# Ledger of designs, part 16: VHH binders against q9m2c9

Target 1, 358 residues: q9m2c9
Amino acid sequence: MACIVEDPQRAGQSNETQIALISGVPDDISKSCLARVPREYHMAMKCVSRRWRDFVCSDEMCDYRNEFNLAESWIYALCRDISGGVFLHMLNPFSSRRSWKRINDYPYIPMREGMGFAVLGKRLFVLGGCGWLEDATDEIYCYDAAMNTWFDVVPPLSTKRCYFACETLDGKIIAIGGLGLNPNAKRTWDIYDPLTRTCKSCSDVNIVPEMEDSFVMDGRIYIRGGVGGSSTAVYSASSGIWERMDDDMASGWRGPAVVVAGDLYVLDQTFGAKLTMWCKDTRMWIHIGKLSQLVMKQPCRLVSIGNSIFVIGKDCSTVVIDVENVRKNKMNGVMVCSSIPKTWDDDIDVISCKSVAI

## First folded at step 3 (VHH)

Design a15 (framework vhh_7nfr_2)
Fold by ESMFold2-Fast, scan of step 3:
Structure a15 (fold): chain B 358 residues (1-358), chain A 122 residues (1-122)
Amino acid sequence: as target 1 above (358 residues)
Amino acid sequence: QVQLQESGGGLVQPGGSLRLSCAASGFTFSNYAMSWVRQAPGEGREWVSSISGSGGSTYYADSVKGRFTIARDNVKNTLYLLMDSLKSDDTAVYYCARSTYEWGDSYTFDIWGQGTQVTVSS
C-alpha cells in the first residue's frame, strides 16, 4: 500500500513477490515503460497492483522520469475556506482542461495565520503559524504528491514561528525569522533536512522579525519584512553571511516576487497590478505589462514553470504570462496571456502557491 | 478486525519509569513495523520510536534516545515501550501505530490505538 524509503518500515514487511510488473516483460523494461506514462494517469496506475503502486510512489520512478526529461511541474495552492478549513488545490497546467481541483483534505491541519509553505522534491510542507487562541507553533505538515498522502507525523521546527520566510536551498528547507514566544526567534533561522534527521539553528542580526516575502536567486535568499516592508536582507550561500540588499533592486520590490530562468520578476500591486523585471545588466526595473485588478483579486501569488509566470489571485483565478521574449531582449515585449477559471467555491482564499515536479 | 490497544500509562514522578504495552489483533503482527507516537497537551504529534517486524532494527527520536527502549513480542502480538528517567516534557498521550511509509523522520500510519495517558509530575 505504501512506498517504503527506509529500512525500518521495510523490515516489518515481506517484499518477496517474485511476480513480474508486466507479464512477459523484464522489470527494468517495465519500469522504463511505466515511467513514460503522463503524470495525470499515475493515480490509475496505483490501482493496478501493489507492485505498480510501490514503483509509481518510489524515488526510482522520479529518477527515471528525470532521466527521460518527463517530469511535469504542477501547481499546489494552500487554501483556507470561510469555515476555517485548510486544504490544497492542485492545477495541472498540461491538462487540456486546465482547472483547479481540491486535494484530499487532511483533517488535522488547523486554521493558522502566518504559515510557511515550501517544496522539497516531490513533497509539500506547511510549517508554523499562529492562531487567535494559540501562540506560534513549530508543527510541520507534509504532503507527498507522488503518494497523494499526508504524513501523520513530521518532525517539528527547532523554533516556534509565524510570519516567517520559508525557502528551499541546497536540498533543505530554511525557515527565517518571524514571531514567537522565544524572543530570539526573530533573529534565528532553522535549516531543516528530513532525510538526514538534522535540524540546525543559526542566528544573525540582519534577519528581519516579521517577513512579508522572500525568494531564491543565484544561490542567495532574499527577504523583505519589518514595518511597511522597509527592511531587506540577502543571504549568500557561498559566503555564509547575511548582507544588505542593493537599494535600487529593493526599491522595486513592491509586491510578490518570482524568479524565471535566473531573472527576478515582481508584481507591483501598489496602484493596480504591474509586472516588472529586474535587469541585472543596467541595474534598473523594466515594466513588462499591466493586469486588470477588476479580474485579479489581490493579494496575488506567483509561481514560475519554464518560461511562464502563473499569477494566482486570492480566489484561485489564474493568468499565465509567457516572458520568454522579455527575458531574451531585456525590454518591454509582447506578453501572451491565457486564463484559467477560478474555483466555483467562492469561500476559498489562497494563502500560498508552489510547484511540484513529478 | 484490525485493532491496536494501549495500556500501562499513568502518573509518575520525574526520574521514574513506566512500561507501555500495545496489544495487536486482526493482522500478522510480525509482518509490520510498529511505532510509538505521542501528543503533548496543545502540541502536535511527535514520533517517539519504531521497531522492525522482526525486532532486529530499532529507531528513536533524539529526545528519548538512551532513556526509552522499544521492544516487541511477536508470539504475544504485543509492542512495548520501556520508559526510564522520565521528564515533565514526556507528559503526553502515547499512541501505538502500524507504520506504512517512512521518509526521514516523517511517517504514515494506517492503524492507530486509542492512546494511553502518561503524566510526569511531582
Scores: ipSAE 0.424, ipTM 0.761, lowest interface PAE 2.1, mean pLDDT 81

Design a16 (framework vhh_7nfr_2)
Fold by ESMFold2-Fast, scan of step 3:
Structure a16 (fold): chain B 358 residues (1-358), chain A 122 residues (1-122)
Amino acid sequence: as target 1 above (358 residues)
Amino acid sequence: QVQLQESGGGLVQPGGSLRLSCAASGFTFSNYAMSWVRQAPGEGREWVSSISGSGGSTYYADSVKGRFTIARDNVKNTLYLLMDSLKSDDTAVYYCARSTYEWGDSYVFDIWGQGTQVTVSS
């Protein structure tokens, strides 16, 4: 029953004796300086001191780098092996020694089909999915790319789903449709807002039951799914309404899609691999070039960084296409490519790829 | 030394209110997201709420949303949890925890306080 009194003097002394990030430099200037260090050195910075580690891992550092337009996009590939392991591979596309590197960290992610993969800020999210002996799940796993650590606990989605569209728009992860124990899952969507944890549910005839591909363009989420990938739908975040996709545009969407400088590119993998672009002015698909399926192990995934498309094969073998250079040189059927070799992990499948800017 | 010290717990009747405080020292408080985590007798730890370093973003577990409010005073280096409409199920030891990250329902804790007991009973 002892009365404990706060010691304001002791608290004041503690604050006054705080160790600076950089000796002789105010913390605000120090943080500005540290934020300008290239991402490749961030791991070394974490070894300098606990205060540097804490700052490098903080949202504050990410905010400074974004504000100063210093953020670097690195590619993360979610991979599955035949032994039942799920893991991340990482690629720094700006390194002179471009190579895929495996991220060895815990906890274990169960091997599931139809998982969503999304990026929000410096974090990667793995959502949902199903297994042979389990129906769709609502589980979410989170990886922090600045800390290189998986989170211990992440609250689940509001609805169990697999084979759904998973996109980031307006600072939120949007999970649309898919399969699950709830028969309405195929016509509903969840908005995962890290701030508010909200869920939206409705039945909409424009939502396809099983999703195959999706992309974000001009504030809209485009989805493709159903039998043979023949069903499409468009969600407008600004209006909150579902629209039909342009039929001519939809007819050419036959594989993974990516948006580069406001233009839609699709890799048609039906007969070999052909990169095509949707021309808004003529409302026609334009053939950009072809990739040999002997060089690229299908199915391939796409990631865009700047004016480049990274075509990532099943084994992480990667081809880099500069679409602006192809367009300027008017090289119909020819693509200027560089390559990044596959990983040393044999018998792996790339499930999904995303870029994370830090 | 880096430390977190909770206070404000006690016995309260159902429907009552309590305000928990957490005094932080030994680090730049405004640089870190802060969280409240509770542990009921014989149960595991349950995340309750988080607040960003600036105080601009707040996050709540579904079980406490609309009843609890998390707040911070970066001048005083103090974290608060304002608990309204308390239920018997809110009975737990409440821990103040430092998070290195400022994202809603995702969290990592590296420093923990000693805890403060909250008992909701008639």
Scores: ipSAE 0.000, ipTM 0.113, lowest interface PAE 21.7, mean pLDDT 76

Design a17 (framework vhh_7nfr_2)
Fold by ESMFold2-Fast, scan of step 3:
Structure a17 (fold): chain B 358 residues (1-358), chain A 122 residues (1-122)
Amino acid sequence: as target 1 above (358 residues)
Amino acid sequence: QVQLQESGGGLVQPGGSLRLSCAASGFTFSNYAMSWVRQAPGEGREWVSSISGSGGSTYYADSVKGRFTIARDNVKNTLYLLMDSLKSDDTAVYYCARSTYEWGDSYSFDIWGQGTQVTVSS
């Protein structure tokens, strides 16, 4: 049977005596002050008192930081070691000591292929997948980036899937297609809300088995999959309708994709590594720049933060590309690149990368 | 040095009883809530029960209410699960876990034991 969380009614939990967060200061003002502390100091704040720890880990803290535009995006990479073990690496790209740091692994995370990786608020989700001795699963694992800990008791997907498209849209995770023992899985999708469980099914011919890549742009989910990655499809969330992808746009999707401020960027890895942008005005692909294959280990993953694209190599070697001038001036600006060294774990492979804002 | 080690699993007939133990070391046991989580063959993890650091509050999954009892001995740094009226559906590997923070109606777990096998079969 599927993993089921049957949480207790929590009427019996003892509450701590209510004390001021900061002596002599009203709690509303104290919370505003605590929310303004940079993310790198949040672990130290958790050591001050139980009330500070509870506030720092709360959705209320996140709400204050979002309202005041104080949220900081850190990068989380889902990685696999030489033994097949799955774990997370984390990067604070704005730290003066920019380096990848391994998050304490949970030793029972299954060694699976074709897993989905998604972010909702401050939480990272690892969904589905299959193994050498295991058919497709519906299991979900959750990591809370504010608490820095795993929640392994999470409601499952409605359908067991591997090698599926996995995107976050409108506060929910959408899992599309993929492989499974259910012959209809490849033509179905799940809309997953951690508070509810929902599933939609469709016999739409545009949904292909084994998804290779996907991205969200303008309220639509773009997917690429099938034999040799040659099949594309577009899901419109507002209408619930599947659409055909522009053939010219699809022809340039030859590597990992990322959206920066409404514009699509693709790292074309067909021969070397070339960053290209889809120009909506002209309906043409524009060459932005080239990265060295000797420095960037393929396959690469892309994450956007603000006006920057983080190109993360197989070994976590990272190149940061500023595309602000490209986006605003349509190739009249200068690209700025910086680098972040690889991790000391030479025997790791990056599976997926996401940013989490806290 | 922080470790959790389960024991007491085994083969039992339907309707029988088992007592699981979890020995904790390397941290102040009484300061942490503790939980039992199980995993049946080919299935995901299922939360079973939790107990507060003081032992004053206990919580149970609906599937085990009235049959299982969670307890702790803070002097011996040991967590217990007393399982009565065992059913074939209770067959699973049972894990001891340290609970650090509450997430809505769920607990977060930062330290896990290696597990102990419980098989309910005739």
Scores: ipSAE 0.000, ipTM 0.171, lowest interface PAE 20.0, mean pLDDT 77

Design a18 (framework vhh_7nfr_2)
Fold by ESMFold2-Fast, scan of step 3:
Structure a18 (fold): chain B 358 residues (1-358), chain A 122 residues (1-122)
Amino acid sequence: as target 1 above (358 residues)
Amino acid sequence: QVQLQESGGGLVQPGGSLRLSCAASGFTFSNYAMSWVRQAPGEGREWVSSISGSGGSTYYADSVKGRFTIARDNVKNTLYLLMDSLKSDDTAVYYCARSTYEWGDSYGFDIWGQGTQVTVSS
């Protein structure tokens, strides 16, 4: 209905010239090249330009690195000191200078007992816990390992809990049981979906009230709790029901557990530190070695990367064990590959450890 | 029957070099990872270096990395430790050891040599 015909539309003068990621190179090729740079240089890459920073921090970068089988697993230890509060230490196991480094970043997490620590993709989650003046919390803290920053706002758990099992399964974080002011908390679990930022609560009367330890193996969550860690249960993701744990398997679960290439390893800390493996075929525990208590301060934590178990002591002193020969039923035995010194902070305690692949 | 015998130790000045050898007998040498472990006067055993059965993988303690090289000759059934840039704190008895499926307080080894003394002093 206009009485004057407008001229063909002109390109807006307000459109900024888009800066190429790499001058003279198409962005798709540039992204492919940047994705191949080792993880240790990613911080330096973020300083090159805003577009490089945005790409390095993006899910697209992680997708390229996974496609090219370039993802590197680094170890993150959740630690506390005597002055209060908690913080992260980080270890790059591929560095020529294999040393623990403190992440000094905001916000400082309040010092709480019985916190959950979980990894999903490039993000670390600290959930729940209790303190002297609080019975339990529903607070969640999230650290993005690609951005090297904490999130300002994270939706809470649906139930306040401490001393609970915390595992990642099927792209979600599952928080099971524990203690809280709600007497029903011990018989519930929360399924937290970080993609939708939603939390769903479920309940079952057979859930163990106090959780001490847990692990994921073959699509199942194994939990241990109660007085002296005497109660065990297993959650099957495929069936959605709780099952009884194999009594022979449960009898050997006397310390921290880790799964390496589908096999369960436990560091039995009852009388010293003894590494054992559960043999699925024979349904028996195999004793594979001992660690000196003079070198490794208990309680220890376990993290697996490839065919190696990283045994992390209370002070972050770390021993690396290659279990490839055990897994392949070879007679060559288990080998201590290296040791990594404790941190320079003499007053720290390791709470939990996880690996993050980027 | 199964034996490991070290040689090549001695007195050397700081910054000097030594080559240790370990002759293996009574077992199929190429089937076993081999290691060097040292013990300084008044101290416990300290793992130094390991080499896979094929020789394809080598591992070093941080204290010796870049200075020591572990090698093996599966035809001669001999393990070597080539020590360069020796320091006074490298003074110890050096033991050749065979890896085992069961490992213990001695870094997972079932067969040990008699040891060879290395003394670094001016």
Scores: ipSAE 0.000, ipTM 0.090, lowest interface PAE 24.1, mean pLDDT 76

Design a19 (framework vhh_7nfr_2)
Fold by ESMFold2-Fast, scan of step 3:
Structure a19 (fold): chain B 358 residues (1-358), chain A 122 residues (1-122)
Amino acid sequence: as target 1 above (358 residues)
Amino acid sequence: QVQLQESGGGLVQPGGSLRLSCAASGFTFSNYAMSWVRQAPGEGREWVSSISGSGGSTYYADSVKGRFTIARDNVKNTLYLLMDSLKSDDTAVYYCARSTYEWGESYAFDIWGQGTQVTVSS
């Protein structure tokens, strides 16, 4: 028996036998069907055939899943162990096997402080940093979450940086400021384009040299840094100019920040741990609730998925907060739950966390 | 219409026991993990316990482990919280909540009941 693929785009070639993704089914329909399989089964799909593996790892698969709103957000934590090695932990919050999994077979990343961590599509980027035995670096490491592999060669940043703002905006990674810059020159930022694998350097006097935190909201990059963490700045992508941050908004930025459904949330760690939200309409900070420090091992990192905030502690213990009803019910919809701690007591630090949708 | 309705709260002496119930309607109850959450006077909400959709997995806050038991009846669409060895610190309004997803001891909630008051006092 011969396997025949009928494709309307190949009218007149129906007598030709082709290798199909699914025998007797056109590839466009097959790809649409495969793209609808939940992400947890993608590794099993890669074992079916080389052609299925190639499709599952392809940008085409990612494009289908994004177009049809099928993409699933998994959390990736950039961690450091006691030896100074850097590695990734991965969490699927929607899986029946809900546990942090260490990604092994990573390149050795030296002991570095102030590294950037960014996501573009299905890829994770680790940028820059410095160490006790190393000045600021321009090195970039890239992990592909669909292939489950690190890239061998990634072009460096234009400028060596540590303790800088690192955000993704308009399909590019933007690395702003940091230490190791010439104090007599205008402060700089790099715009890294992964499609061209090139880096463009820019400068502006409004850039503070040392960054503590940053976030993206409404097409703008908000940064906080400088002496005592009191200096703030806003970069507007649409205008290409630097703007001043609202002083009342800036005064409430006292811990890690996350944007959920267009609203800014901050975990204020100044006196205990308090979740607060910036109300754009009233231009005031709203107190959401107090979180138990016994459940959250500080420093915490925040990641948003849908209308939920994932609070990730130093040991990867995770607390989930639903904020859907905050505006509707005057904080009545906010709930904090305890997480499962690490399987073993290991001396690690969570450096940064990002979600990757595939 | 999706609805959760708690009952069984009341005044109890320290060391006593109470059984809370939550009647669910308007959704396929067995498809969702369910949780109990409490709020003491003047304090924020505290997660107490969760149970998987099948009832095969249960999770408890450290403050209630060994004293409270969560259970469900998927035929009756009812969630239960069996509270033993009650302490004054257990005084709170207890809410029934539906989980949008679960992660062991971590949950996101989308539907809440009106709450039932539990007072532990001599």
Scores: ipSAE 0.000, ipTM 0.096, lowest interface PAE 22.6, mean pLDDT 75

Design a2 (framework vhh_7nfr_2)
Fold by ESMFold2-Fast, scan of step 3:
Structure a2 (fold): chain B 358 residues (1-358), chain A 122 residues (1-122)
Amino acid sequence: as target 1 above (358 residues)
Amino acid sequence: QVQLQESGGGLVQPGGSLRLSCAASGFTFSNYAMSWVRQAPGEGREWVSSISGSGGSTYYADSVKGRFTIARDNVKNTLYLLMDSLKSDDTAVYYCARSTYEWGDIYAFDIWGQGTQVTVSS
């Protein structure tokens, strides 16, 4: 069982005596003050009182922090240990003691392959997957990064799937393609919206069934899949239409992808690690720089925060690239700004990485 | 001492009905949303239904909509699940749970009952 905290929207305000958050201070001023405390201290704040815990875990806290431009993006890595156990690692990139920390294991996450990993607001979702002796599943697991707890029950996907594309767009999680016992799963996608209790299944012949990679850019989901990753497709959520990917753009998509300030970056890991950027105006790939395979354990995953790309190796060894600095210095090949050492668990494998802003 | 205790489970034929009860003690029952969660043999936990503290809002999993009804009696501190038109797929251990957090259909629970077995067989 995961550690459970008090319900921020149900237990605190509707049925309780309104006691001041801070003695002698009006609640609106108290909330403003509490919202300005750095995220690393939020766990300690939850220990002060039930009202502080309720506020810290609330959407109201998130609204204040967004209004004051105080939201901090932390990195969450879905990992597998030597025993096959699935767990989350967390990194606060703003901490002076930048180190990966293991989040308490969720005992209900099975040892599955091909799972989706998505972020919606302050929640992390682990979806689908399969085992060697187990067919694809429709199960979903949810972690709340503000409460630091796993939800015990989450509605399933409409279709059982593994090795599928999983992205967040327009406030919804979109799971595209993949494999499963249902023969139609490979040509379908699910639009999952937990707020409206909807999970809709759609189908289209342009969906590539075996997904390797995906990214979101300019309101579209780009997917790459098929044998050897040679097939691409683009989904426009606003129109609900599948489009053809630019052939020149597709030819350079040879590794994990990330979007920074509206521009696509790809880490080509075929022979070493080479970072490239897609120039929309010229329709050409621009070489940014190289990373030594001796420094980074492949396969790497990419996450962007602001103008930085975090390159996360298989063992969680991480290097930070300041894209704005590289671009301003006329792309002279100096791109690594800092590094974060690997975790103490040397036999872990990073499956997927996402950032969550709180 | 906070406790939830289920009762009313048993063996029933397909198409039959059962009423589950959950007696709550040690907390202000009306201040909490309550849920029923089931676990079939060899399966993960599946959320079945939830009811708000006042009883004014009820929610159901798609698999049980129209067949199951959740209700509560805040004077007796008791939660109910009325199950109609039971199917073999409804065979599971049914748990009463106190809901501490809700976001859409996603629930966190801090207190669980010991469970009551429901077997639907033909």
Scores: ipSAE 0.080, ipTM 0.567, lowest interface PAE 6.1, mean pLDDT 80

